# VHH binders against p49116: the designs that were tried, part 67

Target 1, 238 residues: p49116
Amino acid sequence: EGPLLSDTHVTFKLTMPSPMPEYLNVHYICESASRLLFLSMHWARSIPAFQALGQDCNTSLVRACWNELFTLGLAQCAQVMSLSTILAAIVNHLQNSIQEDKLSGDRIKQVMEHIWKLQEFCNSMAKLDIDGYEYAYLKAIVLFSPDHPGLTSTSQIEKFQEKAQMELQDYVQKTYSEDTYRLARILVRLPALRLMSSNITEELFFTGLIGNVSIDSIIPYILKMETAEYNGQITGAS

## First folded at step 5 (VHH)

Design s43 (framework vhh_brivekimig_d4)
Fold by ESMFold2-Fast, scan of step 5:
Structure s43 (fold): chain B 238 residues (1-238), chain A 121 residues (1-121)
Amino acid sequence: as target 1 above (238 residues)
Amino acid sequence: EVQLVESGGGVVQPGGSLRLSCAASGFTFSSYAMSWVRQAPGKGPEWVSSISGSGGSTYYADSVKGRFTISRDNSKNTLYLQMNSLRPEDTALYYCVKGGYLPWRDSFDISSQGTLVTVSS
């Protein structure tokens, strides 16, 4: 019956913590990343097809794909976040940690490789000049992935993914009609998201989380949060 | 004026149980998420648990998961924390706070006196 996503799902506006500190610290990076994660989960919750799958399926899907959604969000919001500056600060901290003998060389190598992969992904998306509609459908394709272990309702999830793919194709064909290979160039970028470790993403961006909690633990809480409660917490009331 | 009054603290042996209560007034209790926060001697405030306004969603710090249960009675404007299998490291002043858990927030609006929980040797 109607499109999978409405115009409201294309709007994806991140509000950054203010003011930006002179020297970036784990708390500022964590708040920035947490705001993006909350925005991404709220975006997913607002999709009628997602709601129709039910609470248990919603939780399982987001637990499986949050890192892919988060990485797409980083690429989409890279300029608003000053992501290059954040990544430079993280690299500088890692280099100092090597000198102070606080981290193993193997761990530092893994983290540096992850940062490189993230930078390459964001650069490739920027070069393709991915628009808001394209990002919304790429996020939907990632969200409605039927191939994660332990999922129920996989046939229903697959139908929603196929609907997302179809609507993206229709959009690209009409909007970028003279660029015959654009859709293919966009879609071949998606497999790279699954090569990025969610554990390393959590270490890079979420070490400042209060209460010794994990992203896996936060997901059910945010997904069950009432809409008014969510809006009051993430935007800061006047 | 928002008023929160904690009670139910005391001295217990390791493995014991306590039930904390928080009586809320001065606001529409059912419209707000609520949290329990504790402060151990010589340490800063540590978030313990949160519950949504409806009571439909609960969240716990890893250190208390499976041992503590947060609940609320909106008809009585009261928040509860059932603490089981208490450990010496649970010794702290426990505070009831208006508002839910925000994972990036490192400060809590603690305006009440709290209730002391001591888990003896």
Scores: ipSAE 0.014, ipTM 0.407, lowest interface PAE 6.4, mean pLDDT 85

Design s44 (framework vhh_brivekimig_d4)
Fold by ESMFold2-Fast, scan of step 5:
Structure s44 (fold): chain B 238 residues (1-238), chain A 121 residues (1-121)
Amino acid sequence: as target 1 above (238 residues)
Amino acid sequence: EVQLVESGGGVVQPGGSLRLSCAASGFTFSSYAMSWVRQAPGKGPEWVSSISGSGGSTYYADSVKGRFTISRDNSKNTLYLQMNSLRPEDTALYYCVKGGYLPWRDAFDISSQGTLVTVSS
């Protein structure tokens, strides 16, 4: 049958909020991250194989892997986002929170370790010069993970993951024929995504270190969102 | 210019009911999801419920699920929240916000005054 992903699934274009503030603030960072999250979920929704699994399975898969998809998106869009500048602003905010006795030293250590892991991941992907096709297939491998608890269509999910792996292998071998070990270097980067806490990602990018947020609560809503509403969120229209 | 005007709050006894309304103007109401957010005294904003632009999908916070019902009338540009089996912990200022549940959105980012709900014995 046909390929798992089409050329339309390779295109991944993030539209940043405007205007950019003179000094980065929590709201700008959260808005930027939310646009990336919406873009990532819309990307997943557009895959025919994903749609074929049905609504309940789709919700379970995205709830289990949204942090991995988001992190891959951060790496892919790092230059567009000026991610290094955003992370520096977050670090400054955290340091100010310690000075004001708003966070425990143990908590900031956990958050700083998460930032370090994120920076290392993004740097490794940049050094490998991962292209758009490679990112699309890595996201598909992460999305179609059959090993999450509570899944009902695990054999079909596993087949889609294997198809993603096979198509990535075919692409890399044909495109980067001179680099015999490129696929191996790419694939060994994936386990690092599982080491990053979704709770800390929520605190860094989605709560602005203040207020309550639950990505689990909004995932079913985002997946069912109509195209006009989705476009409003990713472009910041009104 | 987006305008949202909440109404319907008041003082009610535990177990009572209230219906909140939000009159929207300045945008194409039916093209946007809408949400209710509340802020209890001494706490940060808490998302309560969201409804899709068409009204076909609704979502609720665990704390209100089964007790509250969100609805909309696109012909009147009005959002509603039917609150049943009210509890003292539901005491809060309730805000109507344009858009679905967004972590970076709270009631203070919208030019609305909210409507106060007080549940007391």
Scores: ipSAE 0.000, ipTM 0.234, lowest interface PAE 14.6, mean pLDDT 82

Design s45 (framework vhh_brivekimig_d4)
Fold by ESMFold2-Fast, scan of step 5:
Structure s45 (fold): chain B 238 residues (1-238), chain A 121 residues (1-121)
Amino acid sequence: as target 1 above (238 residues)
Amino acid sequence: EVQLVESGGGVVQPGGSLRLSCAASGFTFSSYAMSWVRQAPGKGPEWVSSISGSGGSTYYADSVKGRFTISRDNSKNTLYLQMNSLRPEDTALYYCVKGGYLPWRDYFDISSQGTLVTVSS
């Protein structure tokens, strides 16, 4: 009937913590990442179609796709976060650690592979100059994925995903009418999100702030948070 | 305001043992991973060990693995480091820091006074 997303769902404004420190530290990275994760989950819970699926389905969907939503958020907010600077510093540290034999080479390789995939994804999105409407619909396509194991109500989820795809197609064809291949280039980027390890994402960005609770464990609580409590979490880690 | 107070350091002979403690306040202790970091005179900080908020996962630097044990008591907001088979190269100021081990990361926000461990004959 009406559109899947309203203009309010296109707005995605990340508020960063205190100015970036001179030396990269775990606290700054984890606080920034937590703010992005909370913003992403609040975005999802505000969608009427998402609410209509019910609490159990909502929890299952976000548990299945939080890493994909978070990665899209990293790409969308890359400049605000100075993500390239953060990732470059991490890569430099990993290379120095290999040379100095400080960390397991196998573990370093796994983390470097993940960072490389993340950099490639963010660079491809930047090169395509993905706009706010496109990001909103890509996040909706990822959120309403009917093909995760263990999901119920997959028919309804698929219907919402198809609606997201159709609305994205309509937007791109009208806004970027000159580029007949744009939609295909955008959509073909999405499968890469599923190749990125949620465990490595959690280790890189969240270990310092939620160390006793996995992201899967906190998802139901974030989704049930009242607006005032949610706003408190966005503005600080304590 | 995050407050961390280390204790338990001292002078010990090679092969000896010490148990360090860190009393934490000003934050929800059980919600955060914690780490031990040491700094020898004239050297930069070296990560020693980390423990998850629940205590279910522990990580150690290769130089201390098999000799040191990290643990925590969330009911007392206290972090511990049991150090066995101490070596002269373990001589350093030991700091506890809020935050866990990241494979790509060995820098930490050290704002406390630390506790001195000296291993000598």
Scores: ipSAE 0.000, ipTM 0.167, lowest interface PAE 13.0, mean pLDDT 81

Design s46 (framework vhh_brivekimig_d4)
Fold by ESMFold2-Fast, scan of step 5:
Structure s46 (fold): chain B 238 residues (1-238), chain A 121 residues (1-121)
Amino acid sequence: as target 1 above (238 residues)
Amino acid sequence: EVQLVESGGGVVQPGGSLRLSCAASGFTFSSYAMSWVRQAPGKGPEWVSSISGSGGSTYYADSVKGRFTISRDNSKNTLYLQMNSLRPEDTALYYCVKGGYLPWRDEMDISSQGTLVTVSS
């Protein structure tokens, strides 16, 4: 019928906590990351095709791909977040933990490899100069992945993914007509997202949450939030 | 100024019940989600439960689901936590917090007293 995404789905504006502290801390990093996660999930729930799949399927899709959506959001919002500064603060905290013999060498290696993968991904997206339309459709391709275990309605999910791919192709061919291989260069970046550990993302960005809750467990609640409560959460007002 | 005053704590035997209250002032209570957060001795804070501004949606930590019930009375600017089938591991200072599920530590009033719940034989 109409396009998969509307003009409103291309707009993706992160509101950072203010004021920024003089020294970055776990709470500021966690609040910033949480705002990005909430924005990403609000973006997904606003898509008519996503709502058409029903609540059980919707929740399963986001639980399976939240880390990929979050990482795309980190890349898209890297400048507004000062992501490089946040990663440097995380590395500093990690190095202090090593000095105090608080963390195993094997875990440190895993976390450092994750940070390197994240930096490489964000650098590749920046070098490709991915625009807002391209980010929106890359997120849609990731969201409408029919290959996650336990999914129902896989044929409809696959059709929405194909629609996202077709609309991205049409946009790129029209907007970047002289760059015949741009779409291929963009799409080959996506498999790297599935190699990123969601557990390590939680450790890096969500350690400041009150209580030891997993992102997987809170996703159903975020998706069901009342609009007023949701708006307050992402602006810090409620 | 936002003020939150917790009450209703006490000493109970395992399997007992308690009802906590939080009196709120200084903001439009019905416009904000509210949460209960607890801190056991020697441990960090743990999110317990949240309720939407209207009271239409409630959320619970897995450790309390089926035993605790969060509710609110917007006409009285009061938040409640009904705690049933209490266990020794529920022993903690309980704080009410302005904000939905996953409230940040900074949303806890540093001067708030909390209310102490002790579950012992």
Scores: ipSAE 0.005, ipTM 0.344, lowest interface PAE 9.9, mean pLDDT 83

Design s47 (framework vhh_brivekimig_d4)
Fold by ESMFold2-Fast, scan of step 5:
Structure s47 (fold): chain B 238 residues (1-238), chain A 121 residues (1-121)
Amino acid sequence: as target 1 above (238 residues)
Amino acid sequence: EVQLVESGGGVVQPGGSLRLSCAASGFTFSSYAMSWVRQAPGKGPEWVSSISGSGGSTYYADSVKGRFTISRDNSKNTLYLQMNSLRPEDTALYYCVKGGYLPWRDEYDISSQGTLVTVSS
């Protein structure tokens, strides 16, 4: 009878590493990204409908959609993270590397294309001024995707996705009653999330000098963490 | 002090295979992503492949995807690159480097001797 998400699921508060460095570096970026990923998984596991699907299904769903959830989280937390500054700095560095012939041009183009797609997505969400309720329901639509290979309970997953879509529609129509096409503009953004490479996301935000575990291997652990364990892991302490 | 020693290079015919090894010392090997970088005659260094510290995530340049396999043995502090279906354009000195591919990395710290791979035409 109740809504799919409660008010507690609408609040999404990223706690950034402190202090913020004067110059952006790999450690700060990876720790910030890890905190966002862990927050996103903690958010998902707190949803009663998600819990009802059972541990094996929960793990399979998050393994299939973590990149989409993470990207929505990047867009939602872009201001807190100064994401546009981070991405601009990365793009500038890559462009200089191409000009100086220090790195493979084909590899740099692949990574830059991903960054440009990510920037476009985050900018489109910012221009639409997506609110906290809209983000919560978009994340729920992505999470409860019944069409990933190997899933069990696909009928229940589809019902939860449809419930998320229905509740988002009701919210938007009542809150933004004068903007008849707002929901359509929001929903048309979602397919782009599936075109973004999870491997490149992992490379940009989670690999390097601080990483020693794959996201795929850590997902079951994060989903079962107690609050104290969660707080320990967000520091990237290995 | 970080020390990396590459081996396993040689001369092969097109379509042949080689397995490269990199022995690491002077740091906690399992805590770091590792990469293979190559330098062809007359060209700058080109990133080839990276592997996470645990070995759970692997990444490849488009030119080697489906042909090369990166792996590691953390108990032996050793990084590997299995190279199959070798092509003349794979001819290069191959280096292992500490760290994954990072888009903000200006250059790779190539201080080792490398191992030479020659694919005969």
Scores: ipSAE 0.000, ipTM 0.138, lowest interface PAE 15.4, mean pLDDT 81

Design s48 (framework vhh_brivekimig_d4)
Fold by ESMFold2-Fast, scan of step 5:
Structure s48 (fold): chain B 238 residues (1-238), chain A 121 residues (1-121)
Amino acid sequence: as target 1 above (238 residues)
Amino acid sequence: EVQLVESGGGVVQPGGSLRLSCAASGFTFSSYAMSWVRQAPGKGPEWVSSISGSGGSTYYADSVKGRFTISRDNSKNTLYLQMNSLRPEDTALYYCVKGGYLPWRDEFDYSSQGTLVTVSS
């Protein structure tokens, strides 16, 4: 049948809150991250193959992979977010907190290791100069993961993942014909996404949420949002 | 210019019911999602429920699901929260907030009066 992704799925434009504050704060970081999360969910929801799996399967897939999608989004939007500046500020704050003994050393170490893994991942993607088509297919590969516990329709999910892999291969082979090992270099980066804790991602980027609400709990509601409300969330439109 | 006035709070025994109201003014009410947020004594704010601008979609925190019902009357610029099977842990100051499921994007102003709900035997 037709391709898994269309040109509309390559477009991934994050609108940042403005102006950027003089000192980075939890609210700015949380709003920026929330816009990226909503953009990522909107991207997934727009895929016909994803819609075809049905609401229950869609919710289960996104609950299982939101951290991988979010992290790919951070890498893709790193420049527009000034992500390196955000992460450097967080690292400086954590280093000062260690020196002043304001937080548990074990917890700070876990959080700092997560930040270092995230920086390494984003730097690797930047060095490879991953383009918009490659990001779209990588997101599709992680979205259509048949290996998460509790999934139904696993054979259909696997077929969509294989379709994503084949279309990525075709794209890379045609566009980067001289780089025989490019696809392998790109795919080898994906396992690192599963080593990053979703709990630490929430702590770093979503502590500005009103109340103690987990991303896992809000996913079903984001996926069911009315189109107008959904669009307002990803652009900040009033 | 945006003004939100909460009412309907009171003292109630466990298992009782209350209906909260929020009168909105200064903006096009039907164009915005609305939320209820509560703050228990000595604790941070907790999101309770949200409703879309049209009223077609509603969302609830797990702690209130099946007990609370959010609704709105766009012709009256009024938001409601029907609270049934109230528990001592529902004791809080309840605030009406302009904004949807992710209400941090619409500034939560602690200078708002809220409406106090006390669940006690």
Scores: ipSAE 0.012, ipTM 0.380, lowest interface PAE 8.7, mean pLDDT 83

Design s49 (framework vhh_brivekimig_d4)
Fold by ESMFold2-Fast, scan of step 5:
Structure s49 (fold): chain B 238 residues (1-238), chain A 121 residues (1-121)
Amino acid sequence: as target 1 above (238 residues)
Amino acid sequence: EVQLVESGGGVVQPGGSLRLSCAASGFTFSSYAMSWVRQAPGKGPEWVSSISGSGGSTYYADSVKGRFTISRDNSKNTLYLQMNSLRPEDTALYYCVKGGYLPWRDEFDVSSQGTLVTVSS
């Protein structure tokens, strides 16, 4: 069949909540992160190969990899999000929590280490100047991971992952023909995504979720949204 | 033009039941998620429940989970909320809203009259 991804899958436009408050709060951070998560899931559901796996498999895949997709999205959209400013606000909040004895020192250390890992990942991607096509294929590689427990269509998922890897290789070799080691530099960044805790990501970015819902509970809801409904709720999404 | 008309509210004793209905017109009902939102006197709007366009997915606020059931009949363009084991704190104007629950959104497009539910005595 045709390519796994089309040019439409390269477009990844995040529209931030406006206006940005003078002092960042939990609700602004949560809305910004939620918009990115919704955009990431809408991106995934627009892929014909993903649709072909069926709703149950789609839900299982996204539940397993949402943190990896979200982190890639943070790196890709770091400038439009002013991610460094958001992370600084989170750090400031954590420092105040230590002074008020609201959180243990060990917990703060875990969260600060997670923030450091996230900053290092985003910095490495920025230094490599990863383009929109490369981000789309990296997201496809993590989305079509056949090794998560409980998956039912593992052979087909593996086929789609291999197709994503092949198309990324073809793209990089043609577009960056003089940089022989570029693909290797890009791919070696991916294992770090699995070392980042989804629980800590949820605590940092999604504490402001209304209605006491978890990311696991909203994933099937987002994936089952009608296309017109999704487009009406997210301005500027593609 | 989108039109939503709620009905089925009334006065009921604690532990009682009511079934709310919302008649929708002016849009392709089956293509949109729908929600129930309530507003108690002196309080802001509170999301209650949402259902996907196909009816395949439902979501509930913790305060109503296990007591309320959201459903829809796309052939009749009608949304329902079955309310069981009603409590005094469920007293509110109940609104039908076009669109699903967004986890960061506490503002709702409430353009209809709503239907009053009073749980007393």
Scores: ipSAE 0.043, ipTM 0.439, lowest interface PAE 5.2, mean pLDDT 85

Design s5 (framework vhh_brivekimig_d4)
Fold by ESMFold2-Fast, scan of step 5:
Structure s5 (fold): chain B 238 residues (1-238), chain A 121 residues (1-121)
Amino acid sequence: as target 1 above (238 residues)
Amino acid sequence: EVQLVESGGGVVQPGGSLRLSCAASGFTFSSYAMSWVRQAPGKGPEWVSSISWSGGSTYYADSVKGRFTISRDNSKNTLYLQMNSLRPEDTALYYCVKGGYLPWRDEFDISSQGTLVTVSS
């Protein structure tokens, strides 16, 4: 019966690696991105409705939507991350790859278009002044997407998504009563998340992962991680 | 300081098995997650498996899942890796490292000599 999300699910605090290096590099960017990914997955696994779906469904949902959750996290944490500075460092790394004939001009154009879409998304969310409650519900809406292939609890997932939509509507109507079109402006931003390639996000932010590990392989690890181990990851210690 | 001593490596035929051990000293072993990493000839280090401080959670690279089993004995300060159905691609120096898997780390804190595993005809 209770609400889908509680105040604990609204809190989303990213701790950046410290100290910041004199010059950003792929490893620092990867650590920053990994902390955000870990925070996003820890956020998801703390939701009682998510837990109720069971481990196999949880893994399938997060594998399908991690890029959408991560992008919403980038937008929400853009200021604390100095995201514009990170994107500039990624562009510099990308330019070095061209100089070393590591990437074709067509590939860099595709990646730069992804960066442009990411910047546009983050700017649109900033212009809308999306608050912590709104971000929490938007993340819940993308997490509880019943339309991904292979899901076995689609009716329950759909009910949780509808509950997230309903609670977002209630929140926006009460908090921003003077802006009758705010909810519509927020919701029309979500389709853009599905147009962004998870493979390109992985190349931009997770190139520093050692051992040829993919985000797909990391997801079940994070979802099974003990709290102390998770805390060690987000502080850069174990 | 922290000392980790790997053992149990050797030469085996494809499909064979080996059990690696890591004797830990110089720190409170039972308070830390532990990992196995390997380095094949001419390649960088690859994470293989991790185990939580209590042994309650275990994690594996996709390439070894279903074939390798990580375990620990906190009373003996020892980490283990049971390796079954070995393949030529498993040929590497195997290291145990203090701490869980840190995917953004550019290097694991490899402070030991490792143990060589060779899988060949």
Scores: ipSAE 0.006, ipTM 0.317, lowest interface PAE 9.5, mean pLDDT 84

Design s50 (framework vhh_brivekimig_d4)
Fold by ESMFold2-Fast, scan of step 5:
Structure s50 (fold): chain B 238 residues (1-238), chain A 121 residues (1-121)
Amino acid sequence: as target 1 above (238 residues)
Amino acid sequence: EVQLVESGGGVVQPGGSLRLSCAASGFTFSSYAMSWVRQAPGKGPEWVSAISGSGGSTYYADSVKGRFTISRDNSKNTLYLQMNSLRPEDTALYYCVKGGYLPWRDEFDISSQGTLVTVSS
């Protein structure tokens, strides 16, 4: 069997809607996040191993791990998105909401803790200077997680995850031969992704979705979207 | 280069039916999902229905499910919308747009003339 990922799967280019507006609004944040989510799902469905698992398994996997994929995408695209500016704007809004008695202090505390976990994760990835190949394999490792409840074909999923781990190891050992412990430092970052609430991520980044549809409800549609359609809608190309 | 031409609109009584057509040119029609979008007077555009490039998957707004049927003929580069059990609320200009439904999109690239559907007694 050939490699799990080809060079085409390393390419992960987020196209932003426009230069960031002077004052951040829900629409800009939601559109930027939605583009990243679409890019992440399009990336996943382009993997031959993923397609081989079948439609029902593909939907179940992405529903289980979209928050982990999205968070890895936020870290990878943090500079392009000006993520620190987006998070600062959200924090400012939450602080103002406390002063105006619009949200409970307990809920705001929960959301603030989520933002701090997200910032810490992104900072750790930036400090490690994770490259495009490493991000691609980390995304594959979280995508092919065999331990989510309700999954079928778990032995096949586990084999794909192990293949992703082995290919990451080979890449890191060859590319960063002087840094003996780099792989270990990278892999110990992954458990933090499981601690992040998908509901809070949805509230922070997807509040502007039309009709207040859940991410779970749109996943099947995004996974069935054709490549030309995806490119035309996301890039605005004629 | 991309051109979309809608037709088939008209005036009908509540409970009536109409079939809309959209003739597409300037792109590989079968490679793209297509949507119908409507705009009532004084309101913003509302997504109505979408169909995949192959025609194998269809999607509908809750307001039209069970009443409208989207279809396409890739050999003729034509998109259709069969509208049954029409209601006064369905009165709008109907537009054919290249591409599927995007949850964050409250604006559509409406460059065509549209076709007017009026449901009144």
Scores: ipSAE 0.000, ipTM 0.204, lowest interface PAE 10.8, mean pLDDT 82

Design s51 (framework vhh_brivekimig_d4)
Fold by ESMFold2-Fast, scan of step 5:
Structure s51 (fold): chain B 238 residues (1-238), chain A 121 residues (1-121)
Amino acid sequence: as target 1 above (238 residues)
Amino acid sequence: EVQLVESGGGVVQPGGSLRLSCAASGFTFSSYAMSWVRQAPGKGPEWVSTISGSGGSTYYADSVKGRFTISRDNSKNTLYLQMNSLRPEDTALYYCVKGGYLPWRDEFDISSQGTLVTVSS
């Protein structure tokens, strides 16, 4: 029926924890990342097309793509998060772990390669000057990915992905009419998101999760949160 | 003005059961998720369980899954925690907290006295 995304889906406002500590610690980084993850999942659950797929499909889709959504969110919110400062703190922690012989060289190499890939992705998006509309549609394209193993309703998911791509094309052609190849430059960046390990993302940003709680366990919780409850947790509002 | 009053703690043998209660006042209880948090002697607070405002969704720490059941009665503004197959490591002060589990929260808004659960070693 109508457009896949409304103007309200373009709004993506991350509120950072306050105050920022003098020295970054794993709990501050985890809180910042968790707020972004919550915002990303609340954004996804607000899409009528996403709701129409049903709860089980919604959970499966987000479990498959949360790392891609999270990475796009990191790029979009890089300035608000001071992401470069957070990544520097993570690198500092890893370098200290090497010197204290706490981690294998192979593991540290994997993590450093992941950080490099993340920095390269965020830098490429910044250089392209991706706007809020473009980010919303890129997130929709990765959310409605029909090709993850174990998904049901793949035909309907593919239709929503195609709709997202068509609406992104229409937006880019209208807004950046002078730049014939902008859409191609944007879309060619997306395959890199699948090369980034969700396990490494979880280790880097979510080490401060309390107890043995995994991202897989919190996804259903976030997706089922009532709107008022979500707003109370994220904004501190009533 | 938010008031939370926990009760139902006590001393039990390993393998025993207890049911904790939390009486809530000063806010629209049914509009908020509620959580149970515990603090063992000499340790920081640990999240135990969360229930959505409607009661339709429940979540548990891995250490208590299959043993503990969280529930609520919105008509009485009361939160419950049914604890079965208790272990010595479950010994802690148990607190109810307004709001859902925040995975990054290393400090909980604990303003109540809690209820002590002691499982004999």
Scores: ipSAE 0.000, ipTM 0.292, lowest interface PAE 11.1, mean pLDDT 84

